# VH-VL binders against o27280, part 57

Target 1, 266 residues: o27280
Amino acid sequence: MDSMNVPEVLEIKRIVEESESVKTFIFSWDFRREVRPGQFVMVWDFRDEKPMSVSLIDPVRSEIGISIRRVGEFTDRVHGLSEGDLLGIRGPYGRGFELMGRDILLVGGGIGMAPLAALADEATARGMRVDALVAARTADELLFLDRLEAAGVNISTCTDDGSCGFKGFAHERLLTLEENHDMAAVCGPEPMMFQVMRILDERDVPAQLSLERYMKCAVGICGQCCLDDTGFRVCAEGPVFWSQELSRVREFGRYRRDPAGRRVPW

## First folded at step 19 (VH-VL)

Design Bg16
Fold by OpenDDE, fold request of step 20:
Parts: structure tokens; sequence; C-alpha cells
Structure Bg16 (fold): chain C 266 residues (1-266), chain A 119 residues (1-119), chain B 107 residues (1-107)
């Protein structure tokens, strides 16, 4: 039996309040088990289990951070926890981001910035130039700005209401930026990612995008996270995909499957 | 460059309350917290509590629980510390400081507010 | 709570001297240790964070080392403006706690 599939009960060391709806939970981590930005873990509160992206990877401190947005019953319970409380963690799973070149563009929306924050840390540590376009509905929902700035990331912000930075959506802001990069990493609302991908393709910028789908097993068995037509399993072949791969995915940017397997529009 | 400016010195009677303000200039709180630290005359530094202005959530040192209230107004970029049931032992300089949630260090600091409790 | 113990409580030194201050935590705090300088009538000033990271604008003569429970602040060549009280602070656990301070005086 693969040890990575056995949940480990870990103590919450610290809780960072990212926003009113997002908290980052920090855990001690044995880095003999490597984790890459873009990979996810399954978080178990002893009642339910959900996939969550790793937003902090710190081998020096032997710590990881998991950012969780409050969106339902499970996350409500988790957000009620305190430092010193316990959670079950298994993983990591999935394909993470691959870094290439010298200049990277990060485009993130909402909680999608979680894996990108981890990627930013790795990229900057490697001496890469990192530009980040951070999007949110409002200024108070912009995530990881201070952390990214401290890491040396060049930040551009956009908000739906114009309360911070560019007023509008990420793809609209991207159109105003003329500089190209060696690669891009994208994560956020799928409609945003879809538009961003189109722009990057037109500019011949290689792009990786992280998808979110309903997951159950995380090991490529149950098929709940299968993408239509391709048979790609987000938990196994993803969640990070190249733009060329997603070009084959009909549902991308158009619809998703709910827990019952029904099509639901974005 | 963010600076923290605190309210002026206070002289209070035992049993009364004091409320000290801490205003950020040159920027907003963003995702940082504001911690309150006091220093009695000739003594060391003592952490009292912290607020995350962005969320409004505060936590306190056990020693001060029930007697201290830390609040923040994002619209004015101002944090407040109210200490009730004052005692002579509460005579100290009270500092606010920007609190990095990830690193936990304090920078910058306010200039301090002297609070004297005397009969 | 985490107890932070500094050593020594005070020391006398001359300009140009190498000064070393130690801080010990009652339990491991990883590298969540910061050093502050405080002059009379002034607020503390951050010198070092994350045990060994020099704060922007702080002279390079200041350095920090250590991890776990034992930490050290070093001033390679003491300058006239360095006579002050120094505090260590742990940020791994809540409540945040400080050392009792080390007063560096002129010999």
Amino acid sequence: as target 1 above (266 residues)
Amino acid sequence: QVQLVQSGAEVKKPGSSVKVSCKASGGTFRSYGISWVRQAPGQGLEWMGRIIPRTGRANYAQKFQGRVTITADKSTSTAYMELSSLRSEDTAVYYCARDDQYEGHFDPWGQGTAVTVSS
Amino acid sequence: DIQMTQSPSSLSASVGDRVTITCRASQSINNYLSWYQQKPGKAPKLLIYAASSLQSGVPSRFSGSGSGTDFTLTITSLQPEDFATYYCQQSDYTPRTFGQGTKVEIK
C-alpha cells in the first residue's frame, strides 16, 4: 500500500487569515514526501473529505500551507477550527506546474491564487522574473498580495468593482499588458481561465492551467472528475493541464459536472 | 512606506477605561495584522493581542482576556485598543505594531502611548 | 506559553567590539525568531526576522543565527549608535513572547 494514500492526522500549527472567506492552515510536513506547486491534497475533518490546493511549500521550515475558502458545510467546519486542532491530510496528488524559461506570468482569480502563490515562491527562488496578475471581485478579496510582494513578484491587480487596480476582469487587464513571457500559469474561475488561455495562445505564450472539478477518490478510480470526450481525470492527468491539452476538452470554460454528474453551466 | 501614529498620553483613575488609537498612514493594513504590545517602566515587552483589520477578528493574551478589546476601522485605517478596569500595574507605554501573519514579526511600530494609572 | 531567555541581561562593550547576545526558547520555535533594538524613549526597531534575515535598511554588521531553541544576535563591530536594549521575540506560537532584554552599555 502506497503511504501517500493513507491520511495522516496533523496538527494545525498556525492559521493565516487571508480574507473574510479564506484561511491558510499551516502544518508540519515531512518533505521526504515531495510536494509541487499545483498539486493538491485531500483534507479530512473526520466527517468529510475535500481536495485542497497547497499554497505554501517551505522545505526550510518543514511546513506546508493549505488555503481554504469558506463555501459550504465542510469548509464552515474547517474554518471553525483553531490552532492546535487536528485534520487528516493525504497526498499530494495530481500533476503540478512545470517551470520553464526565465520570465513567468501568473494569472490568478480568487482562491485560484493559492497554487500560484506556491509557484511564485519556487520561481523567485530559482531566480526567475515573476509577474502576477491577481484578480478578485473586490479589493478585500485579493489574495496573497503582501506575500507575493515580499517574494519580489511584480503585481498587477484587477477587481470587478474597481476598488483596487484595473476595473474589470483578468483577461481584460491582460489585453492591456504588451509584454510576453516564456510561460504562464493560470488558475481561477474557469470562464476567466478560458479567456486568458485564448489571449495567451494568440500571443504564442505556453500556458498551464489548473482545473477545478468535483473529486472523490483523488486516485483516478471513481471517475467523478473525468472531463468529457477526452477521459482526462483531473485528479490523475491534472489538475494542471497545458493549453494544448485543454483545447481538446469541450467542456472547458463552458460547463462542469456537479456531484450528481449533471451538467451545470458556469 | 506605512507608518503607525498613535493617540496621545493618557492619565486615568483606577477602575476606569482607556482607549488608544493607532492610525496607519502611507498605505492600508492589507493582509497584515495589528498587534498591541505594552512596556511597563523599566520592564520588558508584553504582547497583549492582535487584530486582523481585514477580517475584524482578534485574539488576546490570556492575561488580558475579558479586560482588553481590540478593534479596527478599515475605512479610516485605524486600530483601537481598549483596556478596562485599570490598575496601577497597567501604567505603561502601549505600542501598536504591524503584524506579519506569516512571519509573525512586528514592523513598523507606533511611537507608543503612555498610560498612567494613579489615584 | 513559550518562555524566551536572553543572555546576558546586560553587557559593557567598546566601539569596535564584537558583541554576541543569545536567546533560548523553552521549546522549538523553528526559525520564527526576531530581534529588536530599542533606545530609551523610543519604540522597538526590527533588526532580524526569521532568525537570520536582515531587515531592509539595517546595517550588515547585524546578523542572526540559530534554529530550534538556541539563537544568536551578533554585532561584528559595535558602533556608537548601537548602544541600546535588544529583545528577541518568538512568533511560532500564540501568545507572542519576548525575551527579557539585553542592555548593551558603553564600557
Scores: ipSAE 0.926, ipTM 0.958, lowest interface PAE 0.5, mean pLDDT 96
Fold by ESMFold2, look of step 19:
Structure Bg16 (fold): chain C 266 residues (1-266), chain A 119 residues (1-119), chain B 107 residues (1-107)
Amino acid sequence: as target 1 above (266 residues)
Amino acid sequence: QVQLVQSGAEVKKPGSSVKVSCKASGGTFRSYGISWVRQAPGQGLEWMGRIIPRTGRANYAQKFQGRVTITADKSTSTAYMELSSLRSEDTAVYYCARDDQYEGHFDPWGQGTAVTVSS
Amino acid sequence: DIQMTQSPSSLSASVGDRVTITCRASQSINNYLSWYQQKPGKAPKLLIYAASSLQSGVPSRFSGSGSGTDFTLTITSLQPEDFATYYCQQSDYTPRTFGQGTKVEIK
């Protein structure tokens, strides 16, 4: 087998158009390299390499899916690819989500719903009851609704513009809901995750949140993904953290770091 | 449940075009595709192409490339298939069907639109 | 394009019979195989997807099996409403392609 630190060049088998800005790229995958929801891969387009969340894990078909939002030069180039084109994949890396209990709440914002879609598949396969709060700016940007519905997930939506479901932010909708879950999994814009985490902590719901930071090595050596105060490396000790771990991290929800390590506002 | 309701039967002359509509009732397309499949009298099923209404992107079977145009209007939850340069061999029932992008199966189907091409 | 070949092209059967229809792909399609039932003058109806998964609302007397290139649809106890034409369809490759159909008739 190839080293986990060297990209394997894979053919794009299929492209699913999730929205105008998000595509899921599906590859054949040898599951001797195990993948868990919440782990990430490094996607290489032969010029640059970026971390991306796994959104589909299908050992039966030997397929993996990577969902990518068009947001800059790298993702523009990847979105321009067709079935049959090649990409390099390194990984998987990082700590995935842990499932517990029988009732799980997923809270996803935008592309953050990608790793949660993979988690929903695993949770439903285990017979868990899955509720998902799916957030986006508009109805057309709500991701994975049809896939989640087909899996039997109970879906609540919110949109900034009110075009679908609750008008407002995910944490505002969550604030008005009753507590009834054994755990929660959260992924999305960091300000949203901070607000959601506070509500879940107040409700004493165990929560895991997935963070993203700049990465270079993906195996914890270079230090580019470190969090203030704790020395946690997002690529090694995360990207999934328990809410208790994040409660001691000063930067969470307040600022981020650019590739040069400088603090920048959210 | 979502139902797909198609426009009515058409009788056309060779060389003309036909445009068939497919409206979602009881819901919207969301992220599903809409495929078009035709069936000549006494014959099997033939896939023509697909649109993803959310993105507006369509793709076509090679046989129909250049003659078929598939479009969608999200605001009315309606997809359209236009076939040009009609020949007698294009006489068929034309179905639209909701297309699962992950699985690739079709469910539900529209009721079908009979198109007859005769001189 | 993936050629899908069904066998037999037609068959005659009685109510209560066990019926088996086969479908062969010209190359491996994993389990991206669906089965449809079509009655005269009606649109096709999805029965089975992913080779063996029963669509909601479809009676359990229908079952599917197979992977790779060879697939079967089985009706374990044929009912009067099951006399129809059955099609397989692959979705691993573009274009999506159908078998030529199998007509199940009253003996």
Scores: ipSAE 0.785, ipTM 0.896, lowest interface PAE 1.0, mean pLDDT 89
Fold by OpenDDE, look of step 19:
Structure Bg16 (fold): chain C 266 residues (1-266), chain A 119 residues (1-119), chain B 107 residues (1-107)
Amino acid sequence: as target 1 above (266 residues)
Amino acid sequence: QVQLVQSGAEVKKPGSSVKVSCKASGGTFRSYGISWVRQAPGQGLEWMGRIIPRTGRANYAQKFQGRVTITADKSTSTAYMELSSLRSEDTAVYYCARDDQYEGHFDPWGQGTAVTVSS
Amino acid sequence: DIQMTQSPSSLSASVGDRVTITCRASQSINNYLSWYQQKPGKAPKLLIYAASSLQSGVPSRFSGSGSGTDFTLTITSLQPEDFATYYCQQSDYTPRTFGQGTKVEIK
């Protein structure tokens, strides 16, 4: 079954309070429509539509979870919803993460942990050893720690204010870790990802990074999410990219384009 | 390992209010919730409501809506359950329990607080 | 609300016996079903979650099975410390609801 470009109206089955600014909305899902960690869906509140990462994939329970951070008018409305309310969901879209090797490192910042949480579940289910570096500004903004621990993930935390774990940024904490992994998956603020990628490249650790850009169509047509100077469309060729691919992307870690197409620095 | 320690037994008059505390030791609530469950003498378990201390948001069973208030203080890792307009039927042992938001099971449990409502 | 019905309400058994307790939900709850053990004057203790996952520290003689509406708790060989009341609990819907309990007594 393929529901490309057709929003399905789904009932919010449950809401998980991840933090003051992040909620996970759980939906029943027909897994005849396959979804992979790192892929995104378009969430429609019948007024506006935004791309959101899937943070929970549970084929056994026939459920998915979408984690949403409150950052603007759209997400304000969504955060005002209750269990039993309706949302439109279309997708999934984009290229998800690939798992390889036996030992995987996850590096996530803030809401960037959403797709990584789903990836962690898959990796652990496959019997992989998973280490996760979870970063946030403060302890109260660290996401999915309990869920990751329950899954058997080895967690290292990093906070800007030192309220939990290492005081500093994710790339700084990573420098203190000497162990190498078979692969890494990275998602978070782009400046963080840029620094983390450089370290991983220096260590010859294959890395996949999930980018965030303004998306309109989600099907590679409108070009809103195109990356300088490659022409990569985040919604089609991404959002997950290998480090080798991103090394060709000039804007990565430096700037993005706003809805009007103007360059906006990070 | 997290443990939940509740306040001591209470004896109350009908129409009064009772406030029971539940303190987490050996850790913090993190992203877990705290559910309150009561058990009348010789009866089963009844879910009353839940709070997510991290966010302060609470949900209540319809039966207790408007009569129960669940709060939490993150700085002291303590959750509270206040039940007003007490009736004889409210005589029970009240438990707090850590609530997994994804799985929905309760672990660990507090030791329970006996509340007796009598004239 | 989801109604949880346990059977039997009580049973008598001897040490070494195989004990089976069932729990039925009024509608499908997937595998969001937990089992608890409670002894007199004590708080409930989690035994099984997600219908079949054994809680850490719980003896392997305890097991859970089922999905949808019908669930079973099994004790393969009853031990003296297993005489207690057992409860099932669904966590798929709010409000959370419990079965009425099954008291396992000494024969």
Scores: ipSAE 0.916, ipTM 0.952, lowest interface PAE 0.5, mean pLDDT 95

Design Bg16
Fold by ESMFold2, fold request of step 20:
Structure Bg16 (fold): chain C 266 residues (1-266), chain A 119 residues (1-119), chain B 107 residues (1-107)
Amino acid sequence: as target 1 above (266 residues)
Amino acid sequence: QVQLVQSGAEVKKPGSSVKVSCKASGGTFRSYGISWVRQAPGQGLEWMGRIIPRTGRANYAQKFQGRVTITADKSTSTAYMELSSLRSEDTAVYYCARDDQYEGHFDPWGQGTAVTVSS
Amino acid sequence: DIQMTQSPSSLSASVGDRVTITCRASQSINNYLSWYQQKPGKAPKLLIYAASSLQSGVPSRFSGSGSGTDFTLTITSLQPEDFATYYCQQSDYTPRTFGQGTKVEIK
C-alpha cells in the first residue's frame, strides 16, 4: 500500500464539520509517504476521482485531513459518507509551500485556507510568527479560525457582507495591514490571488501562490493541468508557484480553460 | 474567555420531559461543538450527545437515541438539550461543555443543572 | 463503545506525595486522551489533553503520559487543593467515554 500512483482504500476515521459546505475527512496515514503543506491528493469514491487539498498533516497521530467543499455530484456523494466508510486516496502530488524567514503572512479565501492551515501548523512548530488573513463571503464560511487561534496564529478576517471583521475583499484588507513579513503564502479564488500578488510584489514580499486547474492524471502525463505560456503542469511543477514564476503566465488571474481547452472568464 | 451558563435546577415527575439551556458568552461558537454530559449522584460522567451549532447537526449516544433532542440557536449562542420520558434513574446533574471537533476534549463546562425525577 | 478503566478507584495520600493514576482503553485511542479534575459540587476542569499537553493555567506538578491503550496522570507533589476526583476521557471514537473516576483523599 506504499504505491503513490494507485489509490489506497482508507477508512474515514473522523469527519469535522467545518461549515455547512465544507467537511474535513481524517484518515490514518503511513508517513513513509511524506506529505507537505500545499500538496494535494486524488480522492476516489469508487465512481470518480478529484483533486483535494490536504489541510491536516499530523505525523504524531499518523493522520491526515482532507478538506472537501460540496460543489457538485462527486462532492455531494462524498459529503454523504459517514465515519467508517471507505475512500480511495492516491498521492500526495505536486510541489508544496517552502518556508523562509521568521514572519509569514497567509492569505486565504474560502476553501483556499485548507492548505494554509496545514502550513500554519508547520510554521508555528518551527517557531515562526504567523499572521493569517482569512476571507469568505460570510462569517459562517470563515474556515479554520479555531484551529489557527489554538496554534497561536494572529488572525485578521474579512467578509464580503461585513458579518465578521473587515467588510470587503482580502486585497483591500491587506492594504490596511502592516508590512512586516518575510514571505507570504496565498490560496483562494484566482482573481483574489492575482490582486494579492500585485500588492505583495509591490512590497517586495516573496510570495507563493497555490493554483487550481483541471486534472486528469495528476502525475504530469496527460497535459490537462498545463498553464499557458510556460507549459508548467499544475500537478507536477505546482500547484504552488512563486509569484515570479506566475509573472510569466498570461492566463493567471485573467482567464481559465475548461476541460476541452477553451478560454473561459473567471 | 468563553463562559457557559446553564438554566436552573428542575424537579420533574416520571414520564415528563426537561429542557436545559446552555448559553455561551465572551465569544461565538464558530466551529466548536456543544456536548451534553450527565452525572448521576455518586456516579461518573456520561456523554449524551452533541450538536455542531454552525451546521445544526447533532449526534447522540445510542443509550439516549429516541429520548434526547439537542438543538442550537446560533443567533443567541444558546444550545438546548431535551430529555423525554423521564425515569428516576435520569436524576443527575446535566452539564453542557464546549468541545473541539479535532481534539474532542471539553473546555469550558457549564456550571451544571440538577434535574430530580421523583414520584 | 470504548471502555475506559481507571486504576485505582480511590487512593489516600499525604501532602507532598507523588500520585499516579492510570487509565486503560479497551482499544487504541492514539493520544486522544484527556484528564479532568472534579471537586464536589463543581463541574469538571480540564487538566491534560492529547495525553500529555498541559492546559493553560494548570500547575506544572500535573503531567500526563501514554499512547495507544495505557495512560498515566502524575501529580509530583500533592497539594491540599488536589484532593478531588480525576477522570480520563477518550475522544478518538464516538461516543466519547470516560473512566469511572479515581478519588484522591487525604491520608
Scores: ipSAE 0.789, ipTM 0.897, lowest interface PAE 0.9, mean pLDDT 90
Fold by OpenDDE, fold request of step 20:
Structure Bg16 (fold): chain C 266 residues (1-266), chain A 119 residues (1-119), chain B 107 residues (1-107)
Amino acid sequence: as target 1 above (266 residues)
Amino acid sequence: QVQLVQSGAEVKKPGSSVKVSCKASGGTFRSYGISWVRQAPGQGLEWMGRIIPRTGRANYAQKFQGRVTITADKSTSTAYMELSSLRSEDTAVYYCARDDQYEGHFDPWGQGTAVTVSS
Amino acid sequence: DIQMTQSPSSLSASVGDRVTITCRASQSINNYLSWYQQKPGKAPKLLIYAASSLQSGVPSRFSGSGSGTDFTLTITSLQPEDFATYYCQQSDYTPRTFGQGTKVEIK
């Protein structure tokens, strides 16, 4: 058997159009390679390679889904692909989410909902009560609402322009929700996650947050995704971190490093 | 509780075009697609194409490529199917149906639009 | 394209009978198979999706089974309102394709 570090060339089975800028690519998957919500794979289009979160995990159909937002040259090329085309996939990598308790709160923004959608499926399958706060700039950018609803998730929406649900940011909407949960999972823009984490900490709700950083090797060797002051590698120790772990990460919610290693503010 | 309501019956001459509408009531299309399926008299069901109203992207069965155009207006929650160069063989009931992008099943269906092509 | 073949094309049955309809795909379609019921002059109605999932509001006497290439729709006890034409539909590949239909008639 090939190593998980060798890209497997897979055919795109189906493409789901989530929004104008987001597509989910469905692949057949050998589940002898276990994959968990929150883990990521490296997607190779035979020119470049990028980390992408798994948004669908279906052991029954032996399929996974990878949701990709169109944001640059690589993703532009991938978005130009059709069903039947090929991509290289290696992984999965990183630490995924852990489910605890009976009631879980999902807080997601934009493409950050991708891993949370997969987590929602798992949580629901386990009989957990799932509440989801889904945030986006506009109604047309809200992701996975139909999937979540079909899975029995209780959805609250938040949009910057008020075109759907609460007008404002996710942390502002969260402040209006008084109910506590056994656990929370958070993924989205880092400024959002930072504010959400603070609220959850004040409420003594255990929280896991998925970080996004520039990655190259995905195996904890190159150090490109190292977090300042801790040495945490997002690809190895993450991308999912507990709030207690992130409390040690000074850069969290404040800045990130670009491909050249320069500090850039959010 | 979404329902699909289609436009009324059409009678057309060969060579002309027909445009059928499909309006969603009780909600919007959201992330669902809209598929068009036709059924000739006494025959089975034939898939023609699909549009994702949210993105405006459409796919067509090869048999109808170049002759069918599927569009959608999100502001009115309405999808359209236009078939040109009509032939007698195009006489059929045309259905729109909500298309689940993940599962691929159709639900709900419109009530159907009868299109008759005759000289 | 994926060819869907139903069997039989037609059958006669009585109220209370157990009815079985089969659908075969020309190649594996996983469990992306749906069953529809159509009555004369009406639009098709979804009965089963994902090969075996019963659509909400559909009586429990309807059931679906199968995976890969062979699928079955079963009506445990045929009721008067069940006389209709049934279609299978694959959704694993584009274009979407239907079986030719099975007409269930009164014996």
Scores: ipSAE 0.927, ipTM 0.959, lowest interface PAE 0.5, mean pLDDT 96
Fold by ESMFold2, fold request of step 20:
Structure Bg16 (fold): chain C 266 residues (1-266), chain A 119 residues (1-119), chain B 107 residues (1-107)
Amino acid sequence: as target 1 above (266 residues)
Amino acid sequence: QVQLVQSGAEVKKPGSSVKVSCKASGGTFRSYGISWVRQAPGQGLEWMGRIIPRTGRANYAQKFQGRVTITADKSTSTAYMELSSLRSEDTAVYYCARDDQYEGHFDPWGQGTAVTVSS
Amino acid sequence: DIQMTQSPSSLSASVGDRVTITCRASQSINNYLSWYQQKPGKAPKLLIYAASSLQSGVPSRFSGSGSGTDFTLTITSLQPEDFATYYCQQSDYTPRTFGQGTKVEIK
């Protein structure tokens, strides 16, 4: 019996309010179940279960942090919880990011900065030089800036409304940054990731991108997280993919699927 | 290099209220909290509560529930603490401090606001 | 609420002495422990966070150790500017709580 596939009921130890719409929930965690940046967990509120990114991995304190954006009924209920309340967690699942070289670029949009914040901590701890391009619609939605700054990350910001940093989209800001990285890690809205991937490919920068898809089993059995054209299961072969793997995927950047499997535009 | 500058000393009568301001300069609050800590003459430090200016949400030590209100105005980078129904035992220096949500330590601190409650 | 107990409540020391201050939490607070220095009429100043991490600009003669319930602040060579009151503070639980303070006085 694999205890990873049964939710463990854990007490919310601390809640960090990252923005109006994003909270990080911190739990005690036994790191005999190792967690890698880019992996995800299934969060169970005793009614529904949804995949969520790990944003803090702290073996010294035996803690993990899970960042959750309020987007619907499930996340509204979770955001209504307090320290001391209980959640079920199973996992971690998926393939995490692989670090290489000395200089890494992180490109994050919105909640997509969550797994990249965990990666930044690991990269910095290895002595890598870390640049982060942090994107959001407004200044108040820019996530993890203070944490990244404290870790020694070099931050560039962009906002759709120009309230902080570059006014415009992440890929537009990327064109104005130096082309001197050994690798990149990208997570955010899929249209943004598509545009960023194209730029990085033209620059011959190896890139890993983290996808979001609907999930049910999280262990690769039910097929709900499969990508068109390849049969890749986001929960098993991903959620982190190399840009070369994604270049063959027709749906990437073009459409998504709802829980019933219907194509809907991004 | 963010600095916290508090409003000036106050002398109050029992039963009244006091409202202390705390303005950040050299930056904005971003995702930091602002905590309020008081120190009675010759005594130690006591945490009263915290606000997260970005979200406007505050929480309070149980001892002060119902008497303290902490607010923030993001546009002016200013936090406020109001303590009502003052008693002589509320005579203290009141500090604001920037509060790291992950670590929970306080840095920097405001210079403090002396509040004297006497009749 | 987490009770933080400092020992001693006061001590007398000479310039150059090694000074040790202890802080005990009523239950485990992991390493969520900070140390502050306060001089009369001044706001507290952060010295150490996360039990042992030295705050930027703080002299290296200050060090912290411990985890769980027992923590120590050490000053390895006391200087004239170090005569002050020292507080520990836990941040693992709400409400945040402080020790009662340790006054370090010139002998």
Scores: ipSAE 0.779, ipTM 0.892, lowest interface PAE 1.0, mean pLDDT 90

